# VH-VL binders against Arf guanine nucleotide exchange factor SYT1 (SYT1), part 10

Target 1, 216 residues: Arf guanine nucleotide exchange factor SYT1 (SYT1), of Saccharomyces cerevisiae (q06836r405to620)
Amino acid sequence: SRRSSSIVNALSSFVNLRSSSLSSSRQQHLQQQQQLQQKLDVSLEDLPPVPAPEFSDSCKDFLIKLAPYGKFIGIILTEKDDEFKKNCLNYLLTNCFEFKNDPLDIALRKLLMFLELPKETQQIDRLIMAFSFAYYKAQKSYSKKKGIECPWSNADQVYFIAFSLLMLHTDYFNPNNKSKMTKHDFVDLVHNDKYSGGNEIPMAVLTYFYENVTAK

## First folded at step 16 (VH-VL)

Design q2 (from o6 with heavy chain G55K)
Fold by ESMFold2, fold request of step 21:
Structure q2 (fold): chain C 216 residues (1-216), chain A 125 residues (1-125), chain B 112 residues (1-112)
Amino acid sequence: as target 1 above (216 residues)
Amino acid sequence: EVQLVQSGAEVKKPGASVKVSCKASGYTFKGYWIHWVRQAPGQGLEWIGGINPSKGSTKYRQKFQGRVTMTADTSTSTVYMELSSLRSEDTAVYYCARETRPTFGGVSPYGMDVWGQGTLVTVSS
Amino acid sequence: DVQVTQSPSSLSASVGDRVTITCRSSQSLLYYYGYTYLSWYLHKPGKAPQLLIYEVSNRFSGVPDRFSGSGSGTDFTLTISSLQPEDFATYYCMQSRQLPYTFGQGTKVEIK
């Protein structure tokens, strides 16, 4: 039985994050997100066994089966290097999140408000690589519709900046870290990269990101 | 200038341990995975493992599981590789190498751009 | 694990010769964003390995034009168009699509 209405409802909760508070009071929004995650302190291991995909499943069909797993969908779809699950993750990020009007830091916050970041570094990579592709496609499409040049060179550039933002956030707010990444360290990390085009990001943009990510 | 400078040569007895250091300079240390690669006499290059210095996360080739430990000290920008229960076949030059582009998972299409000078570890009685 | 096989294991050539080294992986090295996760290294006796080529065909900084890489999927080639005396070395391909990283067994290039 096809549950197309159920997946639209479940997936729509990720897409319709409209809040004027996101355009201001960014520290307040981050604190609210952290508090929500604490209140929902449920492990994936507390839930029923994850259903296996059937040979006839479309990406949408499988995502409907995963809808009850909520924030754990990202962990499930990145558990292995699996082409079908990679396609399902791309489907989810493309169809259930709206990134068009979002600066990258806001888009990342939206992602992590609804999907738990995996603990294992290779899974994190698969999630953020998929996010970066979906974000780039949304930005490119939006820019084309508005008749302006897309500010991003490619998905790999988006990935590298997303990596840099998340690493900065994790480093800066880790209470066990005694030597926090400075603005100089962050700018150096990004501007040393000539392979993903990090060196092409203006200093003013990096200053904006650093200040927003490290704001209390 | 980006550099990786390793500790000096070691001579060890079978059953002992060795700890090789790799000090990074000239870049933001925390962002880059450091890999360890060795070459035994007459053999090719063999990846041993890697470490994410900011998280301390490690990945090891299966044959070294249980014998190798990699650590990082971000205050000194130094990574360490310790290999225990040494055998004669562990005689090799050990290299540290930096992942060219920072990643979460320690893989990229850009290879390993900066290598340490190598540390000869000789295991003999 | 991804296996990587290199050929030949060794060769002898004269200065000015064109040298071709091949590399085959046990699975496609194509991954995210259309990139292929293959690189080539030069290793001289007593020296650290040096990155020559990344992402199949991109020369690393300072690598002379006589070095070129090509290939796709599982089959890759390093070409030295006109061998020079300083090119005496062992050459390795490496896959970086997944950990553990794996190298080809190496190709020793000897100048006659």
Scores: ipSAE 0.843, ipTM 0.921, lowest interface PAE 0.8, mean pLDDT 87
Fold by ESMFold2 at other seeds, fold request of step 21:
Structure q2 (fold): chain C 216 residues (1-216), chain A 125 residues (1-125), chain B 112 residues (1-112)
Amino acid sequence: as target 1 above (216 residues)
Amino acid sequence: EVQLVQSGAEVKKPGASVKVSCKASGYTFKGYWIHWVRQAPGQGLEWIGGINPSKGSTKYRQKFQGRVTMTADTSTSTVYMELSSLRSEDTAVYYCARETRPTFGGVSPYGMDVWGQGTLVTVSS
Amino acid sequence: DVQVTQSPSSLSASVGDRVTITCRSSQSLLYYYGYTYLSWYLHKPGKAPQLLIYEVSNRFSGVPDRFSGSGSGTDFTLTISSLQPEDFATYYCMQSRQLPYTFGQGTKVEIK
């Protein structure tokens, strides 16, 4: 249990959050707050009550209000099925993260270095669905600009592979789990999916992901 | 072959509990939510709840909250639904069903593709 | 909760007839990625329900071409283009946009 928590905490301070929507001073402040919150083991309930959005708030206006909450911004924006907060999350992911040149496993690590995964499964879904959309759009835009084919069929395919990677990681590194997911189990999970295109992913790519995710 | 096989029919008295099993085979069990759906005589299909087998996370329809417990045993690829404080209105055929595509939250646009054969639970004095 | 209503509750038709069943949800079933979270099921007495149509209009594997689905937003239709004797069953729509999942009350199709 301590290994997966320690890995996430140790890496959070070394990835630079980039956004044209935030000043350099606020960017540095956010990074410092996140590192302190990890060292002090701060929970969301230790922080001041989350402000409600005002009627006239843009997504940027509200995200500026959320900046002091650091790694908890993802949890806050996914707490409910809320259209404004969904739009704010999309704004954050498209303007404050750069995914263009990243393989999916690296992009997920970048996401989780700055945002804490929610504990509730429907919130995890809302976060990863939003991430997968932003990632897909970035990859598609980059591929089009370079005159090459996008390696992803759609955002739903990205979501399913992201789901599979996170589930594999959680399963493999759970110290209480005696029957860990094998490469065969992982390949079977992905290749049985005819609906979001998991069956289209080559064995070589799945081998790469399995080895990278299960490496210590 | 992907399949869900349920435990046999049960006859119970009011106030008792019942535990129905649903054994999965032919696929990677941990990845797929399992839902429970029932049909009482003369009634339509009613969703009871669902479980994420890898996390053990559950969601229940409000009317069953406090009376239903769903669990998963990953070592035997089996999901259980236990319904307590049984009433005659709980007489129904109970089905387990698999979410077509794996998700964290247990919702997808692809429906539920594999169903168990059903378990008749009769609650009678 | 999302309410799903279905009509008619029953119908009687002859072999070869075109049959339509409608389904209406209390709110839009559109969700992430432009998908609409509606599916259709067939249920015969003594058998498990069977998935017919997912994401409004996609036929599940092995479902005959005479079955089709359409609609958007809150209004959906299942069509059987030429009713066959084996199509006697109760049909259900279901929303999967959010938990709890909810079914329509069912449409019993009886063949004359």
Scores: ipSAE 0.843, ipTM 0.923, lowest interface PAE 0.8, mean pLDDT 88
Fold by ESMFold2, last read:
Structure q2 (fold): chain C 216 residues (1-216), chain A 125 residues (1-125), chain B 112 residues (1-112)
Amino acid sequence: as target 1 above (216 residues)
Amino acid sequence: EVQLVQSGAEVKKPGASVKVSCKASGYTFKGYWIHWVRQAPGQGLEWIGGINPSKGSTKYRQKFQGRVTMTADTSTSTVYMELSSLRSEDTAVYYCARETRPTFGGVSPYGMDVWGQGTLVTVSS
Amino acid sequence: DVQVTQSPSSLSASVGDRVTITCRSSQSLLYYYGYTYLSWYLHKPGKAPQLLIYEVSNRFSGVPDRFSGSGSGTDFTLTISSLQPEDFATYYCMQSRQLPYTFGQGTKVEIK
């Protein structure tokens, strides 16, 4: 249906970071929708009830139903420990985001530009675990195409560095924090991890991340 | 050296509260969930709850909901567990334990690697 | 909540014996990245619990080779290949797949 096609286009435009060649009228319409949403400070509770998946829904089918929820899609897909929604989130991150030539800190910024970070820590965990899997797969695929070795050992290593970057950012820019995380604290956090390979990350890379995250 | 050091033993009457401290050292405190686990005499290990020191977020076993409060003081690298409305069955050794790997949600496949020495809480009339 | 059940509740064994303890969860402990969220602990009276095995089969630092873990999904086993005098203790499995964390009821390994 034309309604279904319009929803698919909205979802693709909303979550597609490649700056696809949108027409001027579509781009203006999207910008107006985003401005109105920001001015109204819309919460998920203000929107219509989230539809339940139907038995026959593919991940794509369900994501089309979620398109009107915009930035809240991540919160919806992580609300509970649900295998179908976990698969839908993986589908979204794999097919609607482009991460393969991005450093991890840039990829995280892209994620959070389009998806609202949940407030509840278990939901944050599910979102970042899913992101880290998708990012790792993209990096591995890109490295294979370039004929080089992937710089990441596995998705769990990506998760831990993503965790460390987000924790550093929230800690450093918290106005109520009197004792901000130093570079030494950040390096210590990462290098003490011998379980997911944080200890394997070179100091130069950690210095890059610390300086880049704390600069803005 | 990474370690967790707990406050000393306490004797309490039924209906009172107890507050046990757990001071962390040797690592970046804010990154790691701290869990509390107890063992009553003749019983197994029982998880009470956990805290994310960075956000102050807590999760409690339903059995303790409403009676337990966990807090963290990042300036002293210390977590606290307060258990109120004490009963004789709350007599136990209380342990704090660190999640082996930092996470947002407080779960990992790596278990809990560092444990405090334990604090005996005795509830007796 | 995920139920975790150990078998046996206690056993008697001699130094040098092979000891096997089983652990069963009420649901799969498989989670992200193909990891299974199951760990084993040793607990002696008057001491804090000690992590022995994490992620089913990985020995924690300093744990002797005689300790091994195996299993998948919902069924897990801790094996002590040749029991030593210092191994008489209570052993616990724990699921960390979700909060609340839950322990098995414990298996007390006693001298025969």
Scores: ipSAE 0.844, ipTM 0.922, lowest interface PAE 0.8, mean pLDDT 88
Fold by ESMFold2 at other seeds, look of step 17:
Structure q2 (fold): chain C 216 residues (1-216), chain A 125 residues (1-125), chain B 112 residues (1-112)
Amino acid sequence: as target 1 above (216 residues)
Amino acid sequence: EVQLVQSGAEVKKPGASVKVSCKASGYTFKGYWIHWVRQAPGQGLEWIGGINPSKGSTKYRQKFQGRVTMTADTSTSTVYMELSSLRSEDTAVYYCARETRPTFGGVSPYGMDVWGQGTLVTVSS
Amino acid sequence: DVQVTQSPSSLSASVGDRVTITCRSSQSLLYYYGYTYLSWYLHKPGKAPQLLIYEVSNRFSGVPDRFSGSGSGTDFTLTISSLQPEDFATYYCMQSRQLPYTFGQGTKVEIK
């Protein structure tokens, strides 16, 4: 819970990065609007048109413009294959989320508590690829600080395990799905992969992931 | 052993439709996008489209939009490609191919590692 | 759409020759995690295409070491260091950076 509160505070702090008398008033209004959107369960298409980036915008400048969109920021930044928005998403995930102390499944839950998962598969892919990079960097940095070996080989391995967890969860809990993914299917999916190092993940760890994901 | 097995050759008249099947075995079917690629006589390889079997999401090359439909039956580990309003230029060998590594979006740096044997579709009067 | 072109369209060579095939994309194929989304395929009449090289330079399982790939960004090369009788085929590069996937037009390697 404390980690969830820290992320909300970090996001709010990020929104207030530019502060002056006029900027403070504008930021206060944006914060109130964001909170209302969260409570009213609004759809992205019901909100004002998303502002376009300006040539001089930094990632931070653009994210401040997106603050009123709250949970929809992830959908906005992944709508298109866009280099600037990809950089903004990376900035958001590295500076407004804290993943250092999180197992991967908890980090994924944390991500999705604050960002709505896109419905379109290419957008999901862009979000999870960006998340996996940020998560890997945080884990690698933390492991180095603690003087231990990072448990992940690279960001691509994180992506593949994150993919596998999310695919299992959405498959297992989809009420329209008549043929649920079995434990055997999940283990085979991960262990057959030699390209992203899925084959390096111990059987016991995969069994634990399967049971944790399908239990809820 | 990982393999994709396609349905047999088809002869069709112009204006008809064809539905080619591709049955997967030896791996976790739901995790992998399946792509369809064709080669007309004397021509190169042409991507038609792809499908995410777990979600049923599809992407088609624009020139086939409105004429192609791809579906997946996860209970039988089979994907289908249906091409309608057939023309003589649709005469080709049609291949299904698996994305080498599972992804949400159907793209990866690893290419397509497993291919079906091909299905010849001949469109002739 | 990303356009991919190959050169040459056809070549004649003898067993033992060194063969090079070039592939050029209309935009960079570099994407996430520093990977470049280019692969090479071998295709013989009556057979399915076979993956040779993925991510520019990685040989697929069972591919002989006479096959090598190189390049970056938009320019790529497939090299066959010493051509063997079974290597007479058509070769394709393919970009997988985005859908639609696009192939080069092919390079037919023929016996001289």
Scores: ipSAE 0.825, ipTM 0.911, lowest interface PAE 0.9, mean pLDDT 87

Design q4 (from o1 with heavy chain V107T, light chain K35Y)
Fold by ESMFold2 at other seeds, look of step 16:
Structure q4 (fold): chain C 216 residues (1-216), chain A 125 residues (1-125), chain B 112 residues (1-112)
Amino acid sequence: as target 1 above (216 residues)
Amino acid sequence: EVQLVQSGAEVKKPGASVKVSCKASGYTFKGYWIHWVRQAPGQGLEWIGGINPSFGSTKYRQKFQGRVTMTADTSTSTVYMELSSLRSEDTAVYYCARETRPTFGGTSPYGMDVWGQGTLVTVSS
Amino acid sequence: DVQVTQSPSSLSASVGDRVTITCRSSQSLLYYYGYTYLSWYLHKPGKAPQLLIYEVSNRFSGVPDRFSGSGSGTDFTLTISSLQPEDFATYYCMQSRQLPYTFGQGTKVEIK
């Protein structure tokens, strides 16, 4: 659908967003990686047919088969509601990404630097839910090792904040949107959530995220 | 107070179209999926489809694909559902309902917490 | 599609009675983060449906404590511990594990 394509384009620019939490050298590196991916301009349809998993495949076995698909691995693993592919995605995010001491906005940029977002919203949901689980577990394990409190109550809270950050970016930087989401609107969205624990997120954290996401 | 307020009752002939509005107030409209659910006389509740107003993303139950269109106007916080090629079987009360928690995909374990008052659509010759 | 079947289709009860309604899903409603995607609604003629219970057993804000939900996987129960006059209505379970959302057929609770 046209709206699915629009959301993918809007969210893909998140990787290029300047942030006060990143050095200028790191920002230039991220932009260079982004530009290389775009210059290749390879679509998934240009690649050989995606192999099906074999009955005996472990998650690692199947991910090795998917390695040639690069940035499209996230799209492939979320195409359907599939338990094996969900487990493969969790394996990838747990073993091939480093999230343990990153703020959530930085971790999201790392994810999207290497994986292309699916076009369809249910696939985006499966990707971000899987990311949020892996991020939460990494943060919890790191906090335990350091003897500090994990800042997150659970993976669902991480998911909701990840959603809110990506929605804020999409809204704020959409040139067709004359009524941009204000800090008040963003805080209201997050703090009205009593179900995923959005209402438990401190103002200082929300201020940090809003300013980093909307920085020019 | 979070509210969904729907347009008034409609009487239509077979083959016509109907467009029902659902105006939201009292919350940050963007990000919350709005679902449409109907109840025909003597029958249960039936999900028709849903829309995310910020992205315009839609999902429709297969039996309505090709006959239903959902749109959103974020400047007025209003969602619209248009059902075409009406049949007598489409006679029902149509409800809009908000997904309790914002999501990309439109589903959550928290149900649908806010419902519009309903719009009766009658299809008869 | 996930099918959801509800029983009984109707029942007659008196004020003060304990009422039990059963809901069965064609597949497990367990999904991300250990949540089970089942909710219960109350619907009276001429009024909008009202959320009663979400995620199997959590009462929605303002719902009296005589309403409780239980179950796991594919089998779920709504219980009204002591039926009140305002509880005569039709009750629906709904799965939200995936789209399309699907409701049970409804259980009409009538005065005996």
Scores: ipSAE 0.838, ipTM 0.918, lowest interface PAE 0.8, mean pLDDT 88
Fold by ESMFold2, look of step 16:
Structure q4 (fold): chain C 216 residues (1-216), chain A 125 residues (1-125), chain B 112 residues (1-112)
Amino acid sequence: as target 1 above (216 residues)
Amino acid sequence: EVQLVQSGAEVKKPGASVKVSCKASGYTFKGYWIHWVRQAPGQGLEWIGGINPSFGSTKYRQKFQGRVTMTADTSTSTVYMELSSLRSEDTAVYYCARETRPTFGGTSPYGMDVWGQGTLVTVSS
Amino acid sequence: DVQVTQSPSSLSASVGDRVTITCRSSQSLLYYYGYTYLSWYLHKPGKAPQLLIYEVSNRFSGVPDRFSGSGSGTDFTLTISSLQPEDFATYYCMQSRQLPYTFGQGTKVEIK
């Protein structure tokens, strides 16, 4: 469990690093909300037991019941491999987040400003897979509306790049890690992937991501 | 060239422990889950567990929980599988295998593309 | 846990024969993004298993086109259209939808 705590702290640092590049008043409001949640230091165990879905609940109905749980909604919806909760998470990410005009790193930051990452890697995986689906759909829909080609091949490509960004950040900023991932290692990881289309990502984009993620 | 190279054969008595190594080369080690799979004589393939070297996270099949420990050394690109309280039923060839594509949770639709050569572990009284 | 069952357990065949092997999962292997988490492996005595097919029907690099996979949901088939001498081996399907990963019991393809 110690590594789970370290990973969560490292990913929180990733969100804070990106806040210096936010300039909109809405984005400044989001940063203030994050700061309040941090100051309160509330854990999920401090809150009342999570309600079970009722047979007749829509995704929206259940999400309204979860609203008091705030940043823990992502943890709750990924606690187990549950089709209804997967659909609720997709509903949340599609209807309560706006991703269409965002580069992936900004969109990922928006996600992590509002939702606490789970400590368990399988729950992290479910959250990021759901995020990547919602992000891709938003990008695809926007591109179609504008009559241009979507820059992403599919949601799995988005997932792999999101994974790569988060993994790079946690690796680079872990003080106990003596063998930091180099730019060559990061580019190699992404460009050798022919299964989810990592090999299709332009070098300039990967260089930008590496430099932004590893910068202070 | 992507390779996984395992340590040599082991002969053990019941109740002992064995530690098998799996050294990776030719790729970015940290990104990929490494799984362990065994085959006992006359039996099929059996997944034992896996480790994510980046996060140190492990998952074990229920029947091995409490007896198996997987660790990774990222400085040498090596994973280890230690199996304790050995029984004669643990006699098998043990393989390490790489998840084809990196993931947080250790599963993907792409299978396991690179396998070590196998390590025979013989447990006899 | 997801159970995976192969059929037949063994078969005898000659070079040039068409071979079919079936795999059934206890639950759907369909998951995120429309992918189905089913792969096939070839295993020969004294060698490591070799990935043949991933995501139901995609041949792994270097796998001859006589190997094909098909199916959906819970029912899957591996076909070898014209068996070659190097194809006498044991074949496994594996689900990767969830951990623990589970293999079918194996299908041994023997020379007649």
Scores: ipSAE 0.838, ipTM 0.920, lowest interface PAE 0.8, mean pLDDT 87

